# VH-VL binders against Late embryogenesis abundant protein 31 (RAB28): the designs that were tried, part 16

Target 1, 262 residues: Late embryogenesis abundant protein 31 (RAB28), of Arabidopsis thaliana (Mouse-ear cress) (q9lj97)
Amino acid sequence: MSQEEQPKRPQEPVTYGDVFEVSGELADKPIAPEDANMMQAAETRVFGHTQKGGAAAVMQSAATANKRGGFVHPGDTTDLAAERGVTVAQTDVPGARVTTEFVGGQVVGQYVEPRPVATAAAMEAEVVGLSLQSAITIGEALEATVQTAGNKPVDQSDAAAIQAAEVRACGTNVIAPGGIAASAQSAANHNATIDRDEDKIKLIDVLAGATGKLAADKAVTRQDAEGVVSAELRNNPNLSTHPGGVAASITAAARLNERADI
Key: E = the ipSAE of ESMFold2; O = the ipSAE of OpenDDE; V2 = 0.75 times the mean of E and O plus 0.25 times the DockQ between their complexes.

## First folded at step 10 (VH-VL)

Design J1 (from C06 with light chain Y32D; framework fv_masavibart; at its last look DockQ between E and O 0.41; V2 from the best seeds 0.00; counts 0 for: pae E 3.9 > 2)
Fold by OpenDDE, look of step 10:
Structure J1 (fold): chain C 262 residues (1-262), chain A 119 residues (1-119), chain B 110 residues (1-110)
Amino acid sequence: as target 1 above (262 residues)
Amino acid sequence: QVQLVESGGGVVQPGRSLRLSCAASGFTFSRYAMYWVRQAPGKGLEWVAVISYDGSNTYYADSVKGRFTISRDNSKNTLYLQMNSLRTEDTAVYYCARHSRWGTYMDVWGQGTLVTVSS
Amino acid sequence: QSALTQPASVSGSPGQSITISCTGTSSDVGGDNYVSWYQQHPGKAPKLMIYEVSNRPSGVSNRFSGSKSGNTASLTISGLQSEDEADYYCSSYAGSNNYVFGGGTKLTVL
């Protein structure tokens, strides 16, 4: 939801909170020219150019307005930006590249570029190469999620997806005490009481060693993927699956197995 | 921790045989296809052979076909390369590498073992 | 199988961006997106840097990126650092369960 830039009265500086979904001290800070320059440099380094309508562009506009209003001066930098940096990071997840932009450790922008799931390219690979591998299991797919989304705080959608995966792996609707599903649910419940993401339990804490934590395991099927996707979607207020998340990993595994005729 | 450790390298005369081993740990070895890749001194990487997860399928580079045999013992988490009729051009560091479960690439490598074929 | 074609050497100054090319045929690089890139420091084992043309493994710096056009794949290293000095090899699946490496590129950081 693009927060409609309420035309700030010319008498107030444009702050980070006015243009981005940030909180804390940063939200009240006027955007400074050097902050914008740092973001521009970071975007250029990562994308080869500044993104149209991206964080850098927004920051530049805000900084310019602030300069005109006399709230900031050329060469000014926000203390948080100076101390913690302005960064653009890319993470490859199955099916997408996620680029995240940070100011002072807070997310100010995120871009998702769909990439052919390596599996899609692999799908076109002659079946011969896939014959080298055994079928990918649900446990393996869950472990793979650690690589793509390991630092994500566990939420209810994750917990639901993990539960669906465990049920399918074990062939029973009974949630095992101390199982990965129970752990995920506990994590999600705990995280709901925590304000800071840095203090929340992450997917890596739950899914590391998932193959060894499951009472039973099996090759991922399309039906399994659909079930896990459905579980994640139903428990996500955004009605979307997390890129590189549990459902995405299971889906990727299913696709690979199908190509291998397993 | 995922690890591959090669052994069995040494100095041999042309025409002799040598057997290399690669010990795998930190992962379910029996689920992964495995590679041998070699690198002659001061030269580039050369693919040597690949074996399927269950050992049922093997493929070789033309340069070693008929002379080298890739095999595995999943009960021992060990990959092997039997090298027969060795030639001076077979002199190289030999690496074992793991095939990724998610695509056609090598995601884990051993430290390598040196094989020197010299008269 | 003929090795994929790479430049023998490339150089750059710290902070610069450099690109290493890997040229093959329609049966390897130009085919499916099976191009991988490996970094090798002297006396060390190769390390996977890029897989399937443009994907980075976990732990690999975002300064490394991959692309492909036609029969040529490219590895780009931005913000060059001294630690990037190494040999770089491209690899591709060449069909029929054959794999091919490039000849390697020595990157020098000046």
Scores: ipSAE 0.513, ipTM 0.789, lowest interface PAE 1.1, mean pLDDT 88
Fold by ESMFold2, look of step 10:
Structure J1 (fold): chain C 262 residues (1-262), chain A 119 residues (1-119), chain B 110 residues (1-110)
Amino acid sequence: as target 1 above (262 residues)
Amino acid sequence: QVQLVESGGGVVQPGRSLRLSCAASGFTFSRYAMYWVRQAPGKGLEWVAVISYDGSNTYYADSVKGRFTISRDNSKNTLYLQMNSLRTEDTAVYYCARHSRWGTYMDVWGQGTLVTVSS
Amino acid sequence: QSALTQPASVSGSPGQSITISCTGTSSDVGGDNYVSWYQQHPGKAPKLMIYEVSNRPSGVSNRFSGSKSGNTASLTISGLQSEDEADYYCSSYAGSNNYVFGGGTKLTVL
């Protein structure tokens, strides 16, 4: 390489596995120009624009390199993107908007942002909905995490958050054998020995049916949310909580329950 | 599994009454607000009524106010619609639906029960 | 009459994307107001496909997506398949304890 003045072209294709945390056949596929165009269209439809630094931009850069290297041609689409699609989906949870980008059914990008300020009509709808419903319980908030982070591999921060939630729901300092906290801790320990995320135990495997798995349950309070957030934060090496994760769901439930008090 | 099953539909003459039931299973019924929604033959969906989780709040479409009463028995996991002074215009399939815990939308629906009001 | 306007019908070929519109006012669809979408096959109960404008319930195909611009919400179905042939309804809270549906759109897969 000492005599090469400039790279003339890429020597190997840029694959999905090179730029995203994806697995299986997709990980080995070169990123194709039409894949990137499909993602750009999906981002534009959802955001009203292409997201700077988002999955479409990454895919376009990779596809351009692959085209220069002769690994793909204009108009090429990977079979997985063509057959299984390229999509952008948004989920509004209390307090936040989660956007997830998919290629071939696998996540290639995820963004969390604050929700916009509500109009008077939207506020009225929320208040009416809250007056119709009972308070959200810790078990229900744990189950809601399945919807927003069910495919996340269980880690120690999740296990800590789930433990804090179960202790508060049941009113005991002791983790019951066979409870969801015990299952979450076992899953986190197991996953620490696993290299591939697809082989790891996921939050859905622990949290599905949480209301039925708890020995007791209670309405989520602000103090409960503070405890669960602290547990998740302290036990994450990045000193942060997970978007759409356990602490986020408990916090959302606490906020909804507080609004129902007035 | 979460299920809603309506019953009590049938053929009645105008001016008569009919009571619909919706049996709930697979979830804690007493935590959820519930809806009735109807669909006249060949027509679209029309909201009829909603009741809070404990029965303390009820709201009705203008077309049925004063004639229909939504109620629930949480000990039986059952939602009801008492339909009085029935009119030909009330002919429809009646669905019960579950209010989401997280927002104002109907996340689970029953299969519906047909009410025909005819002479 | 319904408070929300949908086209009476739309059609598309297998594999294409189609979009169904739902137009209301700033008080029901516009702004930060929420819209939900329901699919109904003939003789069947409605099924929730999209809630709060763009959220997909667990078990609903990622081919379905929702969005909103101004006073118009949109349901988009990508990779159209024959089983998508159904009636589609939008819904919102229209204030004063009134819940409304659009008039419905019949989707035909050609």
Scores: ipSAE 0.209, ipTM 0.593, lowest interface PAE 3.9, mean pLDDT 84
ESMFold2 (binder alone), look of step 10: mean pLDDT 93; pTM 0.944

Design J2 (from C06 with light chain Y32S Y34S; framework fv_masavibart; at its last look DockQ between E and O 0.22; V2 from the best seeds 0.00; counts 0 for: pae E 4.6 > 2, placed apart)
Fold by ESMFold2, look of step 10:
Structure J2 (fold): chain C 262 residues (1-262), chain A 119 residues (1-119), chain B 110 residues (1-110)
Amino acid sequence: as target 1 above (262 residues)
Amino acid sequence: QVQLVESGGGVVQPGRSLRLSCAASGFTFSRYAMYWVRQAPGKGLEWVAVISYDGSNTYYADSVKGRFTISRDNSKNTLYLQMNSLRTEDTAVYYCARHSRWGTYMDVWGQGTLVTVSS
Amino acid sequence: QSALTQPASVSGSPGQSITISCTGTSSDVGGSNSVSWYQQHPGKAPKLMIYEVSNRPSGVSNRFSGSKSGNTASLTISGLQSEDEADYYCSSYAGSNNYVFGGGTKLTVL
């Protein structure tokens, strides 16, 4: 109701770009009532309830204001939410659970929660492991995917995730010919013409030696993980990440680097 | 191919010294913490020492503290164990092992080198 | 500091499931998520089978699983095969930069 928005301001719609860090067409779209209902349903499916202060609550507040202003009608859904969906996805990595919330294939929220660690001894063991090592790089996280998903055939979602990672590692939106993103896209295109999985190009064929193949590299950040997860999810028909895949490895690296910084 | 190869084992008398080496290949050695673990004949595994990725932190099992020194040369991708004042109970196969990037466990092991301390 | 206690031996028939226990204290097993399991065939180096209590590295058969209850961690091997015959060691961080192994369990496949 109107308790969450004090002045009634029917002058301009509240858009996704006003509330979330999103881009493109979605950023200019008014938040619609059915978008909010879909997010509430997605959060309830994952958590058993809506998240206090989460994306569904924010969207419901914005949709209510937009309806009062006459910018949307009950039952309205944005084209992007109707076509690409509204979802909440979870990925488990060692020591943590990563929750990512999407509208129209774009991330509107992400957070990492630890799995239960009940004692000082458990915390000390984790800190010791992190304190003995240098920061994990994007290239290193990509190579780690060989261990957890190296036999997976390369598909479009893998290629998108690898491209997002390489762009972030190199600091440029221009994809180098012969880089790992180019190889991954070529592998995904080739595999689309192949019927038998055993004949397909695998992640190990693209990602082995990734640290040596990148033009530049950097320590993985939380923002890097969010970008890579978004790319993998937007380009997967099931709108999910692959367990142990590219996004999972990047997310795990980001978490470890964050904890090593205390 | 990730590989660890130990060398420098042999037969020595009690009270003498011996230096073990572990050559690393197939990974960026300078990013990883490293361990020494030993196994006496017919016995189980015993942790000996650990060294941080840059060599700035070292820790030892009580049984070897003050006698053994773990070190590394990142320019040569080599881990070392200097063993002084050797005792017969130090007789074992010595393994080097790589600390995982992802947590506190040993994800890669060498094949080991045998040290025999006897009169 | 503390020895992790494992049974000296365990036996099973091909196709059966077996469980190897690893009992410690609240400071090394009960409160720790750092428990790992290593397989060692005679004359060979140890191989990581399970890390962080229950996680399986790539290339390890899904017949291997890990769990923990109280101060006891467990390695379960389902569908026993002859190649599973080996020694198995649990390991954990025991505080103050001290790392411990269990005494080892010889698995015999009959």
Scores: ipSAE 0.100, ipTM 0.540, lowest interface PAE 4.6, mean pLDDT 83
Fold by OpenDDE, look of step 10:
Structure J2 (fold): chain C 262 residues (1-262), chain A 119 residues (1-119), chain B 110 residues (1-110)
Amino acid sequence: as target 1 above (262 residues)
Amino acid sequence: QVQLVESGGGVVQPGRSLRLSCAASGFTFSRYAMYWVRQAPGKGLEWVAVISYDGSNTYYADSVKGRFTISRDNSKNTLYLQMNSLRTEDTAVYYCARHSRWGTYMDVWGQGTLVTVSS
Amino acid sequence: QSALTQPASVSGSPGQSITISCTGTSSDVGGSNSVSWYQQHPGKAPKLMIYEVSNRPSGVSNRFSGSKSGNTASLTISGLQSEDEADYYCSSYAGSNNYVFGGGTKLTVL
């Protein structure tokens, strides 16, 4: 009669730090059932459903384990979750929608969904806006990148994209000394020697005032966007464009201009 | 630094006219559509008018249509609101606001200027 | 043009989450993704907090989030702080180059 080894009651509760990259007081807190429920509700509100393998699912599993271990009880909530809330927020950046999940103000999940720039509804609003404005220029698109990715350390893919953008804007393959492309390349090279991201040169340092830094500027075309995207991809080991980055911003600009029949 | 500064507000009698100005700095003014928005004392925000980047198109709220004129001088980086036939209900803080290049929203606001229409 | 409908006031305690609704019609909130939210402190100019339903400008706290369902847009403020006490206005494109604001919501932090 093989003594069915009763599944050893977990000796320790599953904490937020066990399943998420969180720090501080939250990391040591057992995940509670109501926390998971709140996340589930938040995901459902934002996505229309709970995400498979998402934060809510992970939290539910952890909470269930904690219940079995007697570490939490039905109806329990973490003080931090109760006080600061569980939130799912979406931010649209050029070329993507970023969804971030928070527990007590800390990020527990992040999803990036590539979006075609134009939802039909956004298209109408965009068309109206474009009727009021001139075509978006390469310089403007580069400046816009500061708003969406300004705190990103400059890397080689960024530098390549910026160079491509400058070339397109100026109509010349010659990199101007002291231009935005040269600055970006310098930043990328410098950053490669720096270990800490906080000490690296950021896109905002390079792209702020981009319209004034370009020797020439022009309305963004589809061809321009394709060129910039290609440059970024070729210089990214992941073969992807950064959401809200240089290529994404240029692409968004191109799309807007096309819609305006500009 | 991107900045909008309204001026020209004051106290006027009903039926009189007033011209507001908005000085823009820190950005290429000629590329942006601009708005006037007003707020009566203790009340909410009300859209007043919008003008295209080149001044070729203007649109007005029904409440001010035929009485107010939005215009701009891009060489002076200045937005204007000519207000004629002023009414007591036109009493408000008037804000100029910049239209975003990326959508239909106001991303920069001035501090506002107070217009009081009182007999 | 009829203003978008907002609650006159909402209140919450520090650390709580609150939601402000903005209800329009199919010709404004429901018909476009042009919903924006503005924060206004007493005696100050409005500040853009959310644009195009759910996007945050640079410098705006991630405690602010926006959503839309049908003809109703929502602003959610999580982890409520005393500095959040202000008036909040929604806005939307209303077609024919008309724009409409909500009536405003006064948020009190208790």
Scores: ipSAE 0.554, ipTM 0.802, lowest interface PAE 0.9, mean pLDDT 89
ESMFold2 (binder alone), look of step 10: mean pLDDT 92; pTM 0.939

Design J3 (from C06 with heavy chain S100Y, light chain Y32S; framework fv_masavibart; at its last look DockQ between E and O 0.36; V2 from the best seeds 0.00; counts 0 for: pae E 3.3 > 2)
Fold by ESMFold2, look of step 10:
Structure J3 (fold): chain C 262 residues (1-262), chain A 119 residues (1-119), chain B 110 residues (1-110)
Amino acid sequence: as target 1 above (262 residues)
Amino acid sequence: QVQLVESGGGVVQPGRSLRLSCAASGFTFSRYAMYWVRQAPGKGLEWVAVISYDGSNTYYADSVKGRFTISRDNSKNTLYLQMNSLRTEDTAVYYCARHYRWGTYMDVWGQGTLVTVSS
Amino acid sequence: QSALTQPASVSGSPGQSITISCTGTSSDVGGSNYVSWYQQHPGKAPKLMIYEVSNRPSGVSNRFSGSKSGNTASLTISGLQSEDEADYYCSSYAGSNNYVFGGGTKLTVL
């Protein structure tokens, strides 16, 4: 008996929730052709090409399937993508290059790639360069979050993570009035009443200059990272941490400190 | 504001010694590796030395090894370059520079101080 | 250690694009992402313009961009302006904590 060779048409639309770890209204939206085109353009601006295995390729495949199934039409754009935008950000942190991809203000992809070191001399240079510097502090790791997620609106999980970090940096269980944690909590509360993400307070507004804003600071330890991860996870409705967020930056700093033997 | 200010330059005879200072302000000096870089009149930049944040590691260009000593006093936020057995070829503007904490480049530079080695 | 090779001078008219090359070896430029570019106006200290091959520090115009191909790094200045007239140095971390600068390129804006 002959077997079916050609791909089956989808019987239901392929939604953002089917393909990406997103929530809320976006999760139920069919992936639209213009959404995919916007992501392709964003990836091309950052990489010079569409990224192999990146969000644009996935969205293009999903949008094609949705067109074949009659669920979307050429030129359709998801209202959340049109309103809140599609963004690809690529930045460097110590030892790595981080790419974060957004649709409608939600992360649809993040990956971390090591910065390439192609020769023994280049590998030696990186090890020696790390040994010249002191250990990365909690304040510095919070500032690094600006590079990886600075445009993210502050939410309650961010505020909790920042509070855990500040408490550990200052060696106290009491939140300082006027500190970074207080500002982050105020921003999260404010943002809960704001409809448009462009009007929300962003992580950069709270975390820029974190090293100078903390009352005290310390080198990031693995135990610090565990505490910050726990705080972010418990205070996220999805019971997860944010890719490229506060916990991710603190964890990266802890790992780099361990590698540098500082 | 982040600032580096060199001092101690001047005219000296070959074979003599000179000590340069670099005063740091506006940042936590003890967290940063520091560099000396020089520029002979009308010439390009030449790396001279680097010192780790705590002073425990130092490295020198071949042209100055054994004659120059980089050091720091973190309690005074000051970087030093002790230059012994000076030669006319050491004539240059000497800059101090700060190593960026997250990479291998020099993000803040001082204004420079001129050292002239002449008989 | 080895010096990085840059052209001694380049020139351009306002509004043009210009590219400055920096050629090293597989042990520095070719094998490392620690390539930086510095601008120096006469009588002034160098200023960091590009770090890690292609990254632009805050406060540096988007007219400045960097790239690398093989053992050659490039600094491109688009929309050339009179204030861009300066000396430009590339730098690479050459291993054993040695820093290597290029010989410098004088950019003249005609």
Scores: ipSAE 0.174, ipTM 0.537, lowest interface PAE 3.3, mean pLDDT 82
Fold by OpenDDE, look of step 10:
Structure J3 (fold): chain C 262 residues (1-262), chain A 119 residues (1-119), chain B 110 residues (1-110)
Amino acid sequence: as target 1 above (262 residues)
Amino acid sequence: QVQLVESGGGVVQPGRSLRLSCAASGFTFSRYAMYWVRQAPGKGLEWVAVISYDGSNTYYADSVKGRFTISRDNSKNTLYLQMNSLRTEDTAVYYCARHYRWGTYMDVWGQGTLVTVSS
Amino acid sequence: QSALTQPASVSGSPGQSITISCTGTSSDVGGSNYVSWYQQHPGKAPKLMIYEVSNRPSGVSNRFSGSKSGNTASLTISGLQSEDEADYYCSSYAGSNNYVFGGGTKLTVL
């Protein structure tokens, strides 16, 4: 009678920090079954199905392990998830749809779906359509970022990108003490001292009304976009730009302006 | 809040003129192209005209070309449609609509104003 | 300008999925990705439901989806609800800063 080695009970619970890039109180919380269920429901509502390898699947696996270990019980929910919710949101940006998954206000997943490349005819149509409008300015692009990434905590990469944008908009390397760049830097510094993402300053707090906060504004050029992208990348340890973030918005604006021959 | 409000509709006789207005609020009007779209009673939507952000370019549907004039006063955040030589077939609810900034579609619509052309 | 071709009416029961077609030409629907769909309830202004073939504006239910093949665009409504009963119009850029609408489709929820 081969003593079926009872699967070794996990010694420690699987926490959000173990499986996601989260911080603060949430990072130390064991993933609960109801959290996973909420995510599953949210994914299903947005995608029509749960994502393979997505946040819901990961959370389910973790919750199952935690149940086996006796760390959580059926029907349990994390206080942060219960209070702030589990949400999946979609935002359309030029060239892509961004889907972001949140637990207690922190990002646990993000998907970028590229938009179909416009055909030559579509490009022509786009050029014609854009010619009806004024050039997109740096301020407008920054404001647009609020729609796509407004709830993102401000970090150093964001601050750097915003500074680059302001410098280019104003044509000066001098950071105005009350400008949007200074505000962003202050936010980033403040956020570095805050453990909970929900308590951090968000991009919306900095970039709302950006057109009115800039001392000067200008149409976005390719060179502007390159500068902002570079700034964001240099200050991001992952060497990537945030989808729907500052650099992405500026880049999109630049592309649109180029197409319109502005 | 972004809002468009049409006005100026009413009952007119054929051959007469009417001027419609669309008041814009909640956004920088001077940056956006604007449209007029109409809908005859019990019928579908018909594109009427478009004007560029600065008013420098205008385009019209063939059905209204030469009779209608789209214009704007950016200082007043107002879009206009001057309708001359009105016909019975011009009877419709007229909507103003905003051109989406990042694309080529109408993202904001007014409630519409009814124009009735009848003897 | 000839209107895009839509079925005059479609119907479905609650919970079902329905599709509305919009057929144009290579100069409009087939020529660009600037196809939009609008929902209009009686006595109300049109509301943007889909833009650029398959994109949903913020606040629009995921039950609404769009696609295109050749010169035909399609609006699909899944999980049909009573509130979906309305007229639906497709629209496309037709070149030279001209826009064209479909004839409209009346959706009845049985």
Scores: ipSAE 0.333, ipTM 0.699, lowest interface PAE 1.6, mean pLDDT 88
ESMFold2 (binder alone), look of step 10: mean pLDDT 91; pTM 0.925

